VHH binders against Shikimate dehydrogenase (NADP(+)) (aroE). Designs and how they scored, part 7

Target 1, 275 residues: Shikimate dehydrogenase (NADP(+)) (aroE), of Thermodesulfovibrio yellowstonii (b5yj55)
Amino acid sequence: MITGKTKIIGIFGDPIEHTLSPLIHNEAFSYLGLDYCYVAFNVKKDKLKEAVEAIRALNIRGVNITVPHKETVIQYIDELSDEVKNIGAVNTILNNEGILKGFNTDVNGFILSLKDEGISMKNKNFLILGAGGAAKAIVYGILKEGGKVYIYNRTPSNALAIKEKFKKFGFIEIVEMDKSVTEKIDVIVNATSLGLKKDDPMPLNPELIKPEHVYCDIVYPETPLMREAERIGCKVVGGIGMLLWQAAFAFKIWTEVEAPIEIMKKTLNKLLTKD

## First folded at step 25 (VHH)

Design g4 (from k5 with T28N S30D)
Fold by OpenDDE, fold request of step 27:
Structure g4 (fold): chain B 275 residues (1-275), chain A 121 residues (1-121)
Amino acid sequence: as target 1 above (275 residues)
Amino acid sequence: QLQLVETGGGLVKPGGSLRLSCVVSGFNFDRYEMAWVRQAPGKELEWVSSIYPDSGTTRYEDSVKGRFTISTDNAKNTLYLQMSSLKPEDTAVYYCARGKYYFGDNRFDYWGQGTQVTVSS
């Protein structure tokens, strides 16, 4: 039931129609009996400023930020968390009486996605494929947990930029793509969007993946490389974990209540099975 | 269904220039690595250059750096190789190729028929 007392939470993105966030959060609100409503807004780049101002004008409790607005939205936020300051991206806004606070729950989302699968990150070697926004959050998370980062990107300058930005937090080096790239690696992470489209190439040659490797993908529910990794005998962590935990953290920021993680998992599984 | 068709090869004198073209059909190369490779008589296939059409990022073999330029016209689904300051050692059949993996190790899964480039005085 929606009434005049219902608090609104939203998500800004473009395109936005495919997002699962409304279904995940609304189910969680319903389960806990919280008087919130989560709604998706398609916000184009030229309307981002107005959309952020609307958060204040409409007294919206909070907003998730997704592609393509995670970096550009920072200039419109009053207070930023340490995660945001370090990675330069916001995925969660909290409105406290007109003061907008920006957070990034992707960092902890990734961390918990691995922990949830029983994977320790400390002192392990991570191969990061990609140097985009997701890679920044992932790299930062790994370093915070005491892992070592080896990064590769098609554009060397982008990899270098990440190295320079995050080297103060721990060990990070740029690697070359050759047959030995995975030799000292414990965990391989696809930090690109490859796998979202049917005709996408696999990010990495499966022949470079060994049974002792853990393979992580940010794409959900499954990618061709995930399937290959499974076939090879790897522990595989798909993107669903990161999606779940980033939502859980955002949920807590807005409601000050622990997210019902099992309910959210169940909801996600149901949604992804229908497709 | 997938097709790569190379054109633009020929006979040129040392120091000359050629522009190779590769028309792609059957897939969108925007999310792939596209490459030129070459094979000289009695020699192994060698990678020459790659481009990621989505970002414009390019890579070159050391022997062709500064002389060859790889580019794309996404609207025409066409890959190009502008060759200048050609040398006799550049003589080979040149192939347009699709990278098998996005972060590839110079492995390719689809090739054209190739176009002959001959550099001779």
Scores: ipSAE 0.633, ipTM 0.834, lowest interface PAE 0.7, mean pLDDT 94
Fold by ESMFold2, fold request of step 27:
Structure g4 (fold): chain B 275 residues (1-275), chain A 121 residues (1-121)
Amino acid sequence: as target 1 above (275 residues)
Amino acid sequence: QLQLVETGGGLVKPGGSLRLSCVVSGFNFDRYEMAWVRQAPGKELEWVSSIYPDSGTTRYEDSVKGRFTISTDNAKNTLYLQMSSLKPEDTAVYYCARGKYYFGDNRFDYWGQGTQVTVSS
C-alpha cells in the first residue's frame, strides 16, 4: 500500500505505456516488504530537462532511463559512473540527497547473463551485429572481460564510430559480411531490436551459424533466429537474462538491498507468456 | 497479405528519364532492406539498388551509379527508382523486392509483378 513515506522509483521513456519494469520491480518490493513504488512516466524529448529537475524537486529516489533519452539525459546528471563515462549512455539514475548519479546497468547485465549460462568471455571471439546503444554496452562489457570484438553494421560509419570509441579497451575490428565471417567466431550476438516484432527480418542468414557457436540475442522471449540456432544445436542465450540482471543491479542501487532475482524472473516469465 | 506493386514503366529513348514506383503493404516497411532488381530479356536477375528506409542508407550496382536514384516516401509506403541517362542495356522488367536478412547478402523473399522498361530508338 502507498503512504506518505513510500519512496518513489520511476522510468522515463517515450513511448512508455507497455514497459514491464513497474510490474517486475513492484512485485520485488512487495516480496521484500520494501516501502517503494515504481511508476512509469512518459517523457517527451523536449521535456527531459524538466523531468530530471523534478527528480530533485519531488525527492524521487531514482529512475530508469530508456529510449530515447539514454544519451541526452547525461547533460543533466551531476555524477557519472565509469561505465557511463566510457559508453555515453545512462539507464539508471540515483537521487542521493539531491545529487543525481548516473549508472549503466546494461553492461553488467549482459556480462552476468552470459556467466549465468556458463559462457566464459575471456579470449573468445564475438561477432556483434549492430552499432546502436545496446551494442555500445555489449562491446564495452566484452572488452572489459577480455573478449575480442568483431563488429558488423550495414551503415559502416556507425561501426567505425564504435571501433574508434572503444579500441582503447581491447581488441575490436570491423568485419565484412560474407560466407566465412563466422568461421573464427565463438559467440554471435544480435545487439539490435530485430526480432521483437513478428514481421521483423532475421538479423543474419542462419546458414552462417554452426553448432559450435553460441548464439546470443538481446531480444526476448524468443525469435525465429533463436529457434533456428537451437535447431542447429547451438547454445542459445536470449535477452531475458540481460533484462533481469540490469533490473537487479538497478534495484540494488536504489534500495541497497539484493534483488530477489527468482521472484523477478517468475514475474517476468508470467508477463511474457501473456503477450 | 503482403503486396508490392510496381508502376511507371514504359518506352523511352536513349538518354531519357523514367521514374518507377512501388507501393508496399502488409509489413513494417521501414525495418527492411528494399530493393530494385531487373531482368533483361534472356538474362538472369540483376540487383540494381537497395535502400534501408529508416536510415536512408543506399547502395547501387556499378553500372547505374550516378544515373539512378533510389528513395522512399515512408508516409505513402512507396519505394521509388529515378532513372536518368537511360541506355538500351537498361531495358528490362524491373521488380520491387524485400530483403530477407537485415545483415546479409541481397537475398529477397517477396517480389512484385514487375514493370517493363524499354529503352529503344
Scores: ipSAE 0.191, ipTM 0.585, lowest interface PAE 3.8, mean pLDDT 89
Fold by ESMFold2, fold request of step 27:
Structure g4 (fold): chain B 275 residues (1-275), chain A 121 residues (1-121)
Amino acid sequence: as target 1 above (275 residues)
Amino acid sequence: QLQLVETGGGLVKPGGSLRLSCVVSGFNFDRYEMAWVRQAPGKELEWVSSIYPDSGTTRYEDSVKGRFTISTDNAKNTLYLQMSSLKPEDTAVYYCARGKYYFGDNRFDYWGQGTQVTVSS
């Protein structure tokens, strides 16, 4: 039941109607008996400043930020976490008594998605496919955990930009795509959107994948390459874990209560099957 | 139905130019590596050039670099190969092909019928 005491959490994006976040968070609030309500706000680019000011004016407890606002919103935030400073993108804002604090839970979301599957990152060699926004969060998370990054992108300048941005945090090198690229690799990561559409090509030739590899994909619930990696005998980590854990970390930031992980997993799984 | 249809081949004198076209239908053109591959008489298939239509990133085989230009018109789902300074060794059947893997090893899963390019005096 919503009352005058209910705390409001939002999400800003454009378009926003397909987001799963309200269902996931509201089910978690209900399960824990927390008097919170999560709502989606479709915020156009030219209205972002007003929307952020409304967080203070309406005493909204916090918001998620998604496409297209993750970078531009930074100029309106009072305090930034180290992750945000290093990556240049925000997905979570906390309103702490009028002080807006920006966070990026995608980094820790990726890290915990691997740890939850029993995968240690320290001194492991990661092949990162792609050089977009997800790749930045993933690269930063790997380097922070002491892993080594080998990045490939078809447009070399984009991979170089990531290398130059993040080399101060650890080992990162650009690789060429050849038949030996995976020989010293422990974990292969698809950091692109390839696999979201039925007619997408596989990101990588499956012959380069061996049973001793771990295959990670940011796409969910499954892709043809994930299925092929399973057939080969790999440990496979799909994108649902990263989605789940980024939401769980944001939940804890807003509520100061541990997210009910198993309830959020159950809700997310049902939403993704849509049966 | 997936189709790749090449046109623009023909007979040309050494030093001449041709523009090959490949009209594509039946898949999301802009999410695949697209390529030109050629086969000279009595020889194996040889990759010539690739483009990623979404980023515009191109690659060229060394012997054609500077003479051939691959491009796309994404509104028309059309792949082009502009060939200039043609040499007799460029004589081949030229195929339009779709890359099997996005970050791949020049393996192709769909091919056009090919268009003959003949460079002779």
Scores: ipSAE 0.258, ipTM 0.653, lowest interface PAE 3.3, mean pLDDT 90
Fold by ESMFold2, fold request of step 27:
Structure g4 (fold): chain B 275 residues (1-275), chain A 121 residues (1-121)
Amino acid sequence: as target 1 above (275 residues)
Amino acid sequence: QLQLVETGGGLVKPGGSLRLSCVVSGFNFDRYEMAWVRQAPGKELEWVSSIYPDSGTTRYEDSVKGRFTISTDNAKNTLYLQMSSLKPEDTAVYYCARGKYYFGDNRFDYWGQGTQVTVSS
């Protein structure tokens, strides 16, 4: 139950109504007997500064940050982890006695989502579709694990910015979209939000996908292209694993207690079943 | 109710200009590649130009590069093709089309009825 001693964790985003994070974290808190409560806050762009300062004023223990705030929030944070400094995006803030510390758990969330499915990354060729905030975390994670990145985006300057930012960490090249683009590729990654909305186009022509590919999508629970990849015979990794693992790492940051992974996984699976 | 409605065609003399418009409704205009495709009398369909409305990224067929400009007015959900230095070989029915795949090339799943452009003197 909520009391005057309950610690508050939040999430800032816009829109925020469909987030699964409160249910995942609150179930984990309850399982471990931790007196925490996780609440969603819809924070518009022009109110982000006030919302971040409210973390201190209200003695909120921490928050997740999601779209559209992951990059702009950095200017309001006191200390940044090395990963945040390298990728330029925050998804987790800890309030350490008035000092706001920024972290990014999406990197390790992506890495673990692949490892949990038995996919090694070292020396594998990844085609990355997109150049936004999720793409930055994914590219960084692949390079740190010794994978090779081939990136494409609809706006070439955004792909170039990622290449210039991350080339010091490993192999990254910009590609053109043609019929041969996937021939040298082991893993195809949709790092965009395409597939989240009902009327979204498929990110990629399924004729470019072959059974020996792994198809990875950050969107969950399913997209039309994920279903096509399954029909083709690919191994498919949806966004559920990344969601789980980024949450588990954030949980550890706030509570300093190991996340109850199996409980969080059960909760996530129940939330995504449609019977 | 997906609609692509072209206007602005007509008869124009060589060297003249026209601006084609395509009013779009019934889908999220920003999330799709939008294109102009033309068909000259007795010929196959020929891709002319594409734009991604959210980024402004454009592509052009070589024969029209420097003469045609594709653009959008996102507030009006309207796609344009500004055609200049028109030649008789530009005579065609011009179609507005929607790209099938976001990161694809020249495949379209929805089309307007077309607007006739005739370059003759």
Scores: ipSAE 0.300, ipTM 0.663, lowest interface PAE 2.8, mean pLDDT 90

Design g4 (from k5 with T28N S30D)
Fold by OpenDDE, look of step 25:
Structure g4 (fold): chain B 275 residues (1-275), chain A 121 residues (1-121)
Amino acid sequence: as target 1 above (275 residues)
Amino acid sequence: QLQLVETGGGLVKPGGSLRLSCVVSGFNFDRYEMAWVRQAPGKELEWVSSIYPDSGTTRYEDSVKGRFTISTDNAKNTLYLQMSSLKPEDTAVYYCARGKYYFGDNRFDYWGQGTQVTVSS
């Protein structure tokens, strides 16, 4: 039950109606008996500043940031985590007595999504498909964990930008996509949005995928390429893991309590099977 | 029911210009690679240019850089290839094609019927 003592946590995005975050977090709050309420706010670009100010004004405990605001919101935040400083994107805001702190839980979310599946990143070769916001977090995470990154993007300049930004953290190289591109690869990561829409093209020809590869996707519940990877016999890590763990980390930031990961997982599975 | 229909080919003199069009039906090409591929007599298929309509990113074969321009009109679902400073070696059947995958020689899954471009004095 919501009372005058209930603390509010939100998410800012545009569009926002499809987000599963409220369902995940509210279930977690309920399970643990925490007096929080998670709500979604559709925030237009021209209202982002006011929205951030409202965090302070309304004493909102914290806010998730999603597209398109993850980069632009930085200018309105008082303190930034190392992840945010390096990546240039915020997905979690904590309001600590009027001081706004920005975090990016996508990095650790991705790391834990692989770890949860028994996959180590250290000294492994990663093929990263895409050079968008998600790719930045993923690349940074991989490099931080001691992995090597081979990145491809249809826009070469975007891939180059990522290389230049993150080369100081470890091995990162731009690759041209050909038949040999996956020969030395241990893990393939689709960091694009392909698979979200019906009849999207696949970012990689399945013929280049081998059973020894691990395939990772950030899209949930599944993509056509994920299905192909499964068919081929790959270990597959879907986008649900990253979604789950990024939420878990955000949850802990706000509540200072460990997220009920099994409950969140169960909730997510239930929600995604209904679609 | 996917269809690609090329038009605009013809005979031109060296140094001339042509504009090819490809009307797409049956799918939204925004998230696909849309490409022009050509085949000269007795030669293999040669990739010429690609555009990714969602990002506006364009790519060209080295031999056509600075001379050819690929573009789209999303409202018309049409792909264009503006060719200038044409050379005899540009003579080929030009095909419009959709990329099923981001890369590879066989990454295209749908093709038009092609339009003949002949550059001759």
Scores: ipSAE 0.456, ipTM 0.754, lowest interface PAE 1.2, mean pLDDT 93
Fold by OpenDDE, fold request of step 27:
Structure g4 (fold): chain B 275 residues (1-275), chain A 121 residues (1-121)
Amino acid sequence: as target 1 above (275 residues)
Amino acid sequence: QLQLVETGGGLVKPGGSLRLSCVVSGFNFDRYEMAWVRQAPGKELEWVSSIYPDSGTTRYEDSVKGRFTISTDNAKNTLYLQMSSLKPEDTAVYYCARGKYYFGDNRFDYWGQGTQVTVSS
């Protein structure tokens, strides 16, 4: 039951109607008997500043940030985590007595998504497909864990920008798309939004994927390339893991309580099966 | 039903120009690689140029760089190839094609009927 003592947590995005975050977090709060309420706010780009100010004014405990605001919101945050400083994007805000702290849980979300599946990252070679916002968090996470990054993007300048930004953290090189692109690769990562739409093309030719590869996708619940990778015999890690763990870390930041992972998993599975 | 229809081919003298068009129906090409490929008599099919309509990113075969320009009109679902400084070696049937994979290896899954381009004195 919502009362005058209930603490509010939110999410800012545009569009926002499709977000699963309220369902995931509210179920977790209920399970643990925590007096929080998670709500979604559709925030237009020209209202982002006012929305952030409202966090302080209304004493909102915390806010998730999603597209398109993850980068632009940084200028309104008082303190930034190391992840945010390095990536340049915030997905979680904590309000501590009027001081706003910015975090990015996508990095650790990705890392834990692989670890949860028993996949080590250290000294492994990663092929990253795409050079957008998701790619930045993923690349940083891989390098932080001691992995090597090989990146490809249809726009070479975007790949170069990522290389220049993250080369100080470890090995990162731009590769060419040819028949040999996956020969020295351990893990293939789709860091694009391809697969969200039913008629999207597959990011990569499945003939380049071998059974010894791990295929990782950030899209959930399933993509055509995930299915192909499974058919080929690969270990496959879908986008659900990243979604789960990024939420779990945000949950802990706000409540200082460990997220109920099994409950959150169950909730996610239920939601994704119905759709 | 997916369909690609090429037009604009013809006979031109060396140094001349042509503009090819490809009207796409049955799908939205915004999230695909769209390409021009060509086949000369007695030669294998070769990739000429690609564009990603979502970003405007373009690629060209080395032999056509600086002479050919690929573009799209998303509102009309039409692909174009502006050809300038044409050479006899550009003589071929030109096909509009959809990339099979986004980060493709010049493999395509749908083709048009093609349009003949002949460059001769």
Scores: ipSAE 0.632, ipTM 0.825, lowest interface PAE 0.7, mean pLDDT 94

